# VHH binders against Hydroxyproline O-galactosyltransferase GALT6 (GALT6): the designs that were tried, part 16

Target 1, 215 residues: Hydroxyproline O-galactosyltransferase GALT6 (GALT6), of Arabidopsis thaliana (Mouse-ear cress) (q9lv16r187to401)
Amino acid sequence: NIMELPCGLTLGSHITVVGKPRAAHSEKDPKISMLKEGDEAVKVSQFKLELQGLKAVEGEEPPRILHLNPRLKGDWSGKPVIEQNTCYRMQWGSAQRCEGWRSRDDEETVDGQVKCEKWARDDSITSKEEESSKAASWWLSRLIGRSKKVTVEWPFPFTVDKLFVLTLSAGLEGYHVSVDGKHVTSFPYRTGFTLEDATGLTINGDIDVHSVFAG
Key: E = the ipSAE of ESMFold2; O = the ipSAE of OpenDDE; V2 = 0.75 times the mean of E and O plus 0.25 times the DockQ between their complexes.

## First folded at step 10 (VHH; framework vhh_rezetamig_d1)

Design e3 (from b5 with Y60N; at its last look DockQ between E and O 0.74; V2 from the best seeds 0.00; counts 0 for: pae E 3.0 > 2)
Fold by OpenDDE, look of step 10:
Structure e3 (fold): chain B 215 residues (1-215), chain A 123 residues (1-123)
Amino acid sequence: as target 1 above (215 residues)
Amino acid sequence: QLQLQESGPGLVKPSETLSLTCTVSGGSISSGGYYWGWIRQPPGKGLEWIGHIDYSGSTNYNPSLENRVTISVDTSKNQFSLKLSSVTAADTAVYYCARGRYDSWNEVLFDYRGQGTLVTVSS
């Protein structure tokens, strides 16, 4: 599915995607993970959002000005990750991977935002019940005035069969991704790409797209 | 830093075999998980994948070129090579060697690429 953005993007442009990740499916030849000895297949749930430059040389694949790839399941790390990159002329740039750790303080920020926000890495938290309990405990702790630093760990931004609202925004220094109103990752602009060149949007993979808005 | 460099003749006669070698430095071709491949860009056209080889010697070729393409690896020299037989003017292109991997959607993309070498097919 390609959405044309004939004027490209500009500073302040935003794309909002409402979607729902699909359940993981079995892959016998996984490309993002390695099969363990004795395994016939791995479970994979991933999708990608790409900004593409459609004004490319005839017969050449449009550059991927932004490749955003949430991997709910199936990444070689065994954990949920968000990978971002660019691709020009069949060549990947340097991948930015968010693996649940907040970017270091000494790491470069994008418009004052970190490249990666933290999320809970424990696969056990993906149970709906624990999220509700943590939220409830957080509210309770706030009500009871006990300053226990309840480190509310935020879960991975995407959950299978859960509706999400993803907002991609174009800043001064890079792209910013928020999910359900919370900042998740920022990706600095790469040399050779301009916002105006982002003339196409594609969303593919294990996702049910409900709506897309560009403004 | 990984570097790839193409070498070979810049001129090949029609019906002859184009032969190129890629020398890899700053990394080993014996490293698992990567493919070593060739791509080309004919004048005024887009990039075309020719094929690639993995560390084990397993090859994958563009179906349009499969009958004419041979890619091999020499781990002792940290090199891999391209042979394209029965060349025609249509094979005139800048040829690039590259290291690549499959993305999640079975697309072969590269993370390192040589500077490219022009090969002209002319009598």
Scores: ipSAE 0.408, ipTM 0.761, lowest interface PAE 1.2, mean pLDDT 88
Fold by ESMFold2, look of step 10:
Structure e3 (fold): chain B 215 residues (1-215), chain A 123 residues (1-123)
Amino acid sequence: as target 1 above (215 residues)
Amino acid sequence: QLQLQESGPGLVKPSETLSLTCTVSGGSISSGGYYWGWIRQPPGKGLEWIGHIDYSGSTNYNPSLENRVTISVDTSKNQFSLKLSSVTAADTAVYYCARGRYDSWNEVLFDYRGQGTLVTVSS
């Protein structure tokens, strides 16, 4: 359902969403995958959070100033991703896809934050116990190196049936998304829209929304 | 870079058939996961979805137009076409061809659009 933001957003505003992703469901024609006709159904779990702007033309849907789409399962890549975009007059802009790789060092940041943070992927999961040693020199400290070390890549921020706290904040250069206190993605403002234009918020998909508030 | 270009007559007489072709360059109309569609904007009104077709020939049309609309694809020419029969002055609009992806929410949204071509229905 839509939540109205009567004055839109301002610099430093935030929206907090407390929610719980739902389990994947079967889809025979999953548009976010590339199944051919006749293929078996695929399991899909995804949701979207959208900021809507003022109507530009009578009779059209409002612009989607921000479309935030975590895809937990069912994306064509076979991996969980977060896709972000803008939609105006039935047309998407260029998608920003966060696939679990940290944005490159040569990409522009948004308020000093990378556009995409790293998280654990199938081919890069490193969570397990490891032996650790800070110093190889036993003559300096005999206690060093006895501790077990656990090195963990951060998981995809959303887990089915696990409550999350998502914060969307408006910075100087763009939107910043944190989940459970950890930065996940940032999305630069696109020309043609101001923060005051962001007057509506919708959340839809495979999600149980427990609360939404703006600060 | 994908580009879409509309072509066809800019003036059509009432009761005749409006016929437009979209030529796709910088991409293949046979790519899976995409649909190819037509939208229009009548003067003083918002955008109206007309219909779309995928590379296999499966079509979906706006119910308000479906009895007058035919969309077809020619993969050998990398083109798709619109025919709208029995036109009236109400069909005067800027017509755009477009590419989109289906979504799980059954929305008809596009990621590329042509420049648009004005078609006027007048005697």
Scores: ipSAE 0.331, ipTM 0.719, lowest interface PAE 3.0, mean pLDDT 80
ESMFold2 (binder alone), look of step 10: mean pLDDT 84; pTM 0.853

## First folded at step 11 (VHH; framework vhh_rezetamig_d1)

Design f1 (from s53 with N62A P63D; at its last look DockQ between E and O 0.64; V2 from the best seeds 0.00; counts 0 for: pae O 7.3 > 2)
Fold by ESMFold2, look of step 11:
Structure f1 (fold): chain B 215 residues (1-215), chain A 123 residues (1-123)
Amino acid sequence: as target 1 above (215 residues)
Amino acid sequence: QLQLQESGPGLVKPSETLSLTCTVSGGSISSRSYYWGWIRQPPGKGLEWIGHIDYSGSTYYADSLENRVTISVDTSKNQFSLKLSSVTAADTAVYYCARGRYDSWNEVLFDYRGQGTLVTVSS
């Protein structure tokens, strides 16, 4: 389903999506993974939110100026990820994958925000980082007489059957995605596309959409 | 680095068969992750999907071209080919070979494309 954005987006505009991810289903021919030897199927839960332009060349599909693809289950990495990309003239750009590690400070930011925020990963490394952070905060407080706040790790922003509120906002340098009030990803504008080019919105996949607002 | 290179005659006479080859380097054509396809752009028109072949050898063709098109693979040369029979002036275009990865929404999209080769159909 498409929602029309007749004048496109402007700086500071936002789109709010209220939705609920569906439970994973079995795929015998998974597209975001490959079957391991001996496996008959992979459980998959994913959805996509795409901004589309109306600058189509005759005979071509409209460009996808933002492809936002949360993969709750079934990605080849074995973990939940969020992929973002563009697609123009039947060709994908370079994917931006957010896998649960915060982008480094020496990487490009988008309007002063990192491209990928950290979230709690379902592995032992997350536990080690949390333990290390608590230990470092404690001894610093003792040494300098100040209490340092411990950073709280947030879970992967999408949970099957749990209602979420996603906000997509247009900044000066790119798109910003927040879920339930917390920044998750930012995606820099790509060559050849501007805010006014984003005149359509589609949402597809393992998701029940409850409402969509444009602001 | 992955490279796709089209080769073949740039001029084809009407009613004959257009034949192009795509040489793949920096990757294997036998990979189960990918499919290999042909697209073209006629003068002043948008890109048009011609067809593709998957890792299992299954072929998929645009409805308008199904009766005239054949895509095949030569794994020993790491190449795939396009044959388009009974060509007319309408088949004049820049032809590109391309690699794609399957998506969950049954869309034929590519992540790499060759530089393209102009094929002119003329007497």
Scores: ipSAE 0.452, ipTM 0.777, lowest interface PAE 2.1, mean pLDDT 82
Fold by OpenDDE, look of step 11:
Structure f1 (fold): chain B 215 residues (1-215), chain A 123 residues (1-123)
Amino acid sequence: as target 1 above (215 residues)
Amino acid sequence: QLQLQESGPGLVKPSETLSLTCTVSGGSISSRSYYWGWIRQPPGKGLEWIGHIDYSGSTYYADSLENRVTISVDTSKNQFSLKLSSVTAADTAVYYCARGRYDSWNEVLFDYRGQGTLVTVSS
């Protein structure tokens, strides 16, 4: 799916995508994920949203001014990740990876927002039983009136077969991504590209796109 | 720091085989995380992907060059090579060796490349 943005983007521009990640599919020879020992296939669910410069030089692939790639089932890391990058002349920049940890306080912010927000990492083989126990503990803590600041950890922003609303906004210092109204990640502008160069939007992968709005 | 350096003749005669070698330093070519490939830029044209080889030895070539291209790896020397047979003037370009990674769409994603070497096809 390609949406042309003939005028490019400007400060304050936003793109809203309503979509649903598709069910994970099995890959026997994954290129981005690693097979575990003994596994014949890995389940993969990922999609990419890209801002592209469609006014590229003849014969060259359009630069990817922004590459946003949520990987629901993970990649080589084995954990869900949101990766962002740029690509120019087949060269990728340094990837920004959000892996569920909040950006450190000493890290650079983008328009005052952190590069990565925290989400619940399934680090614990929490058996369905432990999730139920945590939920129960949460309810119990609420009942016992102990004002313990229950830090509600938000899950990974994307779930298979669940509709989401992604908003990409162009700020002063970079792009901001929100999902279902919650900030997820921010990506600083890289040198060499302008917002006006972003003349195309592409969404591909394991996603059913319901609607796209640009404003 | 990873460094890639192209080496080979800068001049090749028509119908001959272009041969280039990429020497990799600061990283192992045997890493499963990466593939190693070649790209070129003809004068006045954009970059063109030639092909690459992954850790398994699988090769992937551009359709337009598939019959003429051979990419191989020498792990003992931490090198990989390009052979392009039956060259014509159209094969004149700056050739780059590069390291890359796959995305889920099997797109060629290069994160490092050499400085490039000009290869001119001329009689």
Scores: ipSAE 0.017, ipTM 0.264, lowest interface PAE 7.3, mean pLDDT 85
ESMFold2 (binder alone), look of step 11: mean pLDDT 85; pTM 0.862

Design f2 (from s53 with D103E; at its last look DockQ between E and O 0.12; V2 from the best seeds 0.00; counts 0 for: pae E 8.9 > 2, placed apart)
Fold by ESMFold2, look of step 11:
Structure f2 (fold): chain B 215 residues (1-215), chain A 123 residues (1-123)
Amino acid sequence: as target 1 above (215 residues)
Amino acid sequence: QLQLQESGPGLVKPSETLSLTCTVSGGSISSRSYYWGWIRQPPGKGLEWIGHIDYSGSTYYNPSLENRVTISVDTSKNQFSLKLSSVTAADTAVYYCARGRYESWNEVLFDYRGQGTLVTVSS
């Protein structure tokens, strides 16, 4: 579904989305797995939020100024990720992938924010003995009495069936995405677009959208 | 007919650099519609993404390998390469070169792969 932004965006504009991700479903034609081989089913949960501009050429899809794609399950990496990109004249740019590692200190920032924030990953698939003995997680779980929580880091921002509030903001150097009040990603403006060109917003995929508003 | 062919040493000593080349025939490596990458399959395990390089020369690496991986392109030979430094026995795997298409929303990460080449890390 689309929300029209007749004059596009301006510096300081924001879009707020309240939604709930849906559970993973079996997909026989996976779009985000590692290889295209056979008709093997894979569990997929993902959605996309796209800012669209005006068509540049008849017969082409409108440019996707921002393609924001949280992948809760089914990504080829085997882990939840958030992928961002643009598509102009039917050509995708280089994807920015946030995989739970904070962007390197030598990467450029966007309005002073890192492109990708850190979140808790399931890096402890090894034995429970090793996971339980991790100093930070072990002593914290003992201190707070919550044995199930093995990390103190922020989890992946989207959880199946849990409401989230996503805010997309237009800053001086790029877009900023926050979920539930915490910064998650920033995406620098790409050549060929201005904020006023962002005249449409679509949200699709494994998501129940409860509200969308722009300011 | 597009063909991807891996080449390089099948045996590499620990702490050395694994070096593989993928020769692309029946297609152009410089096409802006495609990106080129490497995946591997350790014995008894699933496929693991190593990294890929897009038409602009930007590289994207698996964070668990990032500090050891270099992918590069030689357009004059229609080839791209993988270098993985400081290898250990854990890097023993079948290595595949692969092509991806930027129509990624409706396609997998890679839509074509080579036959694969076994690389064993052993003294």
Scores: ipSAE 0.013, ipTM 0.410, lowest interface PAE 8.9, mean pLDDT 79
Fold by OpenDDE, look of step 11:
Structure f2 (fold): chain B 215 residues (1-215), chain A 123 residues (1-123)
Amino acid sequence: as target 1 above (215 residues)
Amino acid sequence: QLQLQESGPGLVKPSETLSLTCTVSGGSISSRSYYWGWIRQPPGKGLEWIGHIDYSGSTYYNPSLENRVTISVDTSKNQFSLKLSSVTAADTAVYYCARGRYESWNEVLFDYRGQGTLVTVSS
């Protein structure tokens, strides 16, 4: 899926994607994960949203001005992750990985926003049923007025078969990603790329894209 | 149509160096869009990435093999090669040369590969 952005992006530009992650599939030769000894396959669920420079030189791969890659079933780390990066002429930059931990206070911010927000890290492969029950129990606990500081931990922003609204916005210092109205990650602009160069949007992977809006 | 063909000895003695060449036809190895790599499949095991070389000549090797692997390109012949030193029985495998691209960070995607050549390490 390619959407052309003929004018590129400017400060304040935003792209909204409504999509649904697809079910995880088995990969015998995983590209992002390592097979554990004895495993024949791993479950993979990932999609990639990329801003690309489509005005690239003939014969060259368009630069990936922004590569956003949510990995719902994790990668080599075994945990869900949102990875961001850039790629120019087959050279990847330094990946920014959000692994469920909030960026440290001493880390650089992007337009005053942290690079990574915190989400609940299910250490336990809890079944779909347990997530719904936790959400329900959280709501119930709020209704019952018990003053217990229920630290509401937000789950990983993406869930298989659940619609999400992703908004990518171009700030002064970098890109900001929100999902369902909540900030998830921010990625600083890297040297060599301009917003105007972002003339294409691609969305690929284990995702059903329902709609895309650029403004 | 792009074609890759492995060539080299099918038998190598222990401690010697395995040397293979991949001849590419129907495309240029000088393309900036692709890297050229080697993968292998030991008998009864899955595919293992050995390494690859990109258009700039930068090499990337499997850490498990890094100290023994050398990949090089000969643009004049439209070939690239693999050298694996100090081979053991564990290096017995079908070796494939392949063209690939980076789909994401640390994601190696091969879109074309050769037919493969069996290399047996035996005394």
Scores: ipSAE 0.160, ipTM 0.530, lowest interface PAE 1.7, mean pLDDT 87
ESMFold2 (binder alone), look of step 11: mean pLDDT 84; pTM 0.860

Design f3 (from s53 with G100Y; at its last look DockQ between E and O 0.04; V2 from the best seeds 0.00; counts 0 for: pae O 5.9 > 2, placed apart)
Fold by ESMFold2, look of step 11:
Structure f3 (fold): chain B 215 residues (1-215), chain A 123 residues (1-123)
Amino acid sequence: as target 1 above (215 residues)
Amino acid sequence: QLQLQESGPGLVKPSETLSLTCTVSGGSISSRSYYWGWIRQPPGKGLEWIGHIDYSGSTYYNPSLENRVTISVDTSKNQFSLKLSSVTAADTAVYYCARYRYDSWNEVLFDYRGQGTLVTVSS
């Protein structure tokens, strides 16, 4: 474990991680993608932050109460994603996968927050909007002397070699993850775990961890 | 609905070979998204990964068992099998067949398993 939490977490607890994602590396056994025919390796950049409980059964790995897995490169979709899950008794639950689309209005919230926030995607509205906006902005600026519209898109929260500040907080209904002060994802508590069960924190993968604080 | 069912003898004599088959329904064993394997739980102990086989036929085994284990696939029957040779009383356990997702971080963690079958090694 990178940090022990002897009494676990309580409502309102915060964990802050300051880190820097590492550049993609060649991976011959990519756990998050399959090698295509003819390929020997793929480029992967990913890391995980896990809240772990105490093992209940000799010979099993401790439960992973929260498995937070940003995938900057190498995911089977070809795009950056954030995947979250729980593992109990060596068995994964259903993954929560944030792909850059904001959760729908009719989906369950966690303490009033959406499970997945929107971010810019290469094959999404940003690419189409940028193409359209450039064309319109160019000729409008020429004809009337200025652009009438400004559009800002929120990027994927993690950038290789760029320092980030991630805050994980324990709410009433689930965990909340913010990066650089902006909410990114929330994960509802799953049956069978309490906040006090989260006695360990680990961080592994393509990341240089600079600091970890608990509040 | 995906279903995995173990079949095979529940009693095996010491020094003989334990042989089990897993029948898969509600999904294809040839899918590139998954790999298939075996785990066991000895009495009073936790789950122990035995090994798995992927869609291409590549096998991976727990190093502590690898010289006694064979896992194979019969795609025509949508089945895969376990053979564990030279068994002793220490191999008495509940045996489960399991499905693993390729996008899992750790290959010993599964997302589906069968109901399990008790195999007792006794004279």
Scores: ipSAE 0.292, ipTM 0.684, lowest interface PAE 3.5, mean pLDDT 82
Fold by OpenDDE, look of step 11:
Structure f3 (fold): chain B 215 residues (1-215), chain A 123 residues (1-123)
Amino acid sequence: as target 1 above (215 residues)
Amino acid sequence: QLQLQESGPGLVKPSETLSLTCTVSGGSISSRSYYWGWIRQPPGKGLEWIGHIDYSGSTYYNPSLENRVTISVDTSKNQFSLKLSSVTAADTAVYYCARYRYDSWNEVLFDYRGQGTLVTVSS
């Protein structure tokens, strides 16, 4: 699915995506994950949101000005991850990976925001049912208002079969991604790309896209 | 054809530092779009990702090992290395160096891997 952005993006531009991650599917030859010994397949659930330069030179692939790739079932790391990158002429830049740890205080910020926010990492969540249960438990714990300052950790921003609202915003120093109103990650602009060059939006993968708004 | 070969001691004492080197031939370690990483497989267990270094020298480690792992690159020798400090018996494994790349579908592909080297942690 491609949405054209004829005028590109400007400072303050935002794209809102309403979508629902699809159920994980089995892959026998996973490209993003490693098969464990004895495993015939791995469960994969991922989608990609990309800003592309559609005014590319004839014969060349459009540059990926922003590549945003949530991997719900993880990748080679075995953990859920949000990966961001750029690609120009089939050359990927250095990937920024958010794996549930908050960016360190000594790391560079983007418009005063951290590159990665923290989410709860549950290594035991192997099934959809368990994910839903944990999410429910998390919400319940929030509702029951227990006086004990239970540091409620936010879960991974995406859940299979759960509707989400993703907002991508163009700031001064980079892109900002929020999910369900909460900041998740920020990605600094890479040299060589301008906001005006972002003339296309693509969303692909294990996602049902309900709506896309650009403003 | 790109080849990766692990080298280093096969025996390390507890509390010492495991040190391995991966020698890359048939291609440059400075090539963009690749990660140069280490994985391991303990006996009877699945593969575990340790970490990698990218073309820019940026490193990323498994959080479970982050405080003990150092990966570095020597471009002059076309090598990258792994150091794992404070080893225990749990660190006994076959260690592999590997190259990761992005394919045209923006997926991370392990396209090359070494033969692996057994490192045993024993007193």
Scores: ipSAE 0.021, ipTM 0.324, lowest interface PAE 5.9, mean pLDDT 84
ESMFold2 (binder alone), look of step 11: mean pLDDT 81; pTM 0.812

Design f4 (from s53 with S104A; at its last look DockQ between E and O 0.73; V2 from the best seeds 0.00; counts 0 for: pae E 2.2 > 2)
Fold by ESMFold2, look of step 11:
Structure f4 (fold): chain B 215 residues (1-215), chain A 123 residues (1-123)
Amino acid sequence: as target 1 above (215 residues)
Amino acid sequence: QLQLQESGPGLVKPSETLSLTCTVSGGSISSRSYYWGWIRQPPGKGLEWIGHIDYSGSTYYNPSLENRVTISVDTSKNQFSLKLSSVTAADTAVYYCARGRYDAWNEVLFDYRGQGTLVTVSS
């Protein structure tokens, strides 16, 4: 189920995917987590979106110039993550993992956008500190008339059985991924291809794809 | 930093067994996160997966080679090995040892490989 992009991509191109993540399923041998002998099965929900480039060698599979892998449940970290990478000639590049922390201020941006946006994490100090501090600050401000501090958190961009709209855009320095109009991740271009070579798109995993549009 | 180094004879006679060893440094071969494998590239052809071994000792081989290939591990030396029996000139190739990471898709892909070693099969 490959979508052909006959002219590849150019600067400013975008692909829109409308889809719905499927419920987690039981997996006794989950490749994205570690099970010890005798452990219970792990619930897994994940999908991938991949752009293919032109073959480097006849007889080999095309390179994956973008591998975008949201992991809703089952990742070894125990939290939802989004992993991005390339794969050339059976070899992965260095993975970019977005784990719910915004990229640091001293990290390189992609077209002025951070590589990873923040989302709410159950075990983060920010989540626990914000909840406790917010409650205490609210009580104090109500008693003495001060405004309470409010820190906004948003959830992981994908929710089981909830329709989403994902937009993949080709910028000058890399790919930009937004879900429901909100920037989530950006992935810098890696050497060895041009946007015109990005002629294939596949979507696989725990996802019901409703439509795919290229513009 | 992880390093993988192939070693073994560069010349093997037809019908004999090709034997290579991969020495792993900067990481443990017993890690539950990884599997260890061999790939090769014959002259003028693309890369070919030979097989791999996981942390539990289970082996997985390319069906076209499985009756001739054995991959084994020596945890005390932090090494793993390839034996390919009954070689012919068609087995002349650059051989690489490699590490794969467990991922969601059960695909035979690697994140590190050695520099490669040429093995020539000739009389």
Scores: ipSAE 0.419, ipTM 0.760, lowest interface PAE 2.2, mean pLDDT 82
Fold by OpenDDE, look of step 11:
Structure f4 (fold): chain B 215 residues (1-215), chain A 123 residues (1-123)
Amino acid sequence: as target 1 above (215 residues)
Amino acid sequence: QLQLQESGPGLVKPSETLSLTCTVSGGSISSRSYYWGWIRQPPGKGLEWIGHIDYSGSTYYNPSLENRVTISVDTSKNQFSLKLSSVTAADTAVYYCARGRYDAWNEVLFDYRGQGTLVTVSS
């Protein structure tokens, strides 16, 4: 699916995508994931959103001004990840990976926003027992009036077969991605591209796109 | 830091075989995470993928060149090479060796590239 943006983007431009990740499918020869020993296939669910420069040099692929790739079932890391990058003349830039950890305080921000927000990582195979205990502790903390800032850990922003609303915004220093109204990641502009060069939007992969709005 | 350097003749006669070698430094060619390939840019034209070889030794070639292209790896020297047979003037280009990684869509993209070497096909 390609949406043309003939005028490109400007500061304050936003793209809203309503979509639903498709069910994970089995891959016997995954290119980005690792098979576990004894497994014949790995479950994969991923999609990509790209801003492309369609006014490219003749004979060359359009540059990917922004490549956004959520991997719901993970990649070689074995964990869900949101990867962002750029590609020019068949060459990737340095990937930015959000793996569920909030960006450090000493890291560069994009328009005052962190590059990566935190989400709950399945590392807590909290046994059903631990979930019950957390729920119990949560209730207890509510009863005891101790305003413990219940840091509600938000899950990975994408769920298979669940509708989401993704908003991509063009800021002063970079792109901002929100899902269901919550900030997820920010990606700084890289040298060599302008917002005006982003003349195409493509969405591909394991996603059912319901609607796309550009403004 | 990873560095790739092309080497080979800058001039090849028509019908001969173009041979280039890429020397990799600052990283191992035996890494399972990457493939190693060649791209070229003819004068006035865009970049063209020639082919690559992955960690398993599997080779992938541009269908337009498949019958003429051979890519191989020498792990002992941390090098990989390109052979292009039966060259014509159309094969005149700047040739680049590059490292890439597979993506979810099997796109041929690279993250490092050499400086490139001009190869001219002329009688």
Scores: ipSAE 0.247, ipTM 0.644, lowest interface PAE 1.5, mean pLDDT 88
ESMFold2 (binder alone), look of step 11: mean pLDDT 86; pTM 0.880

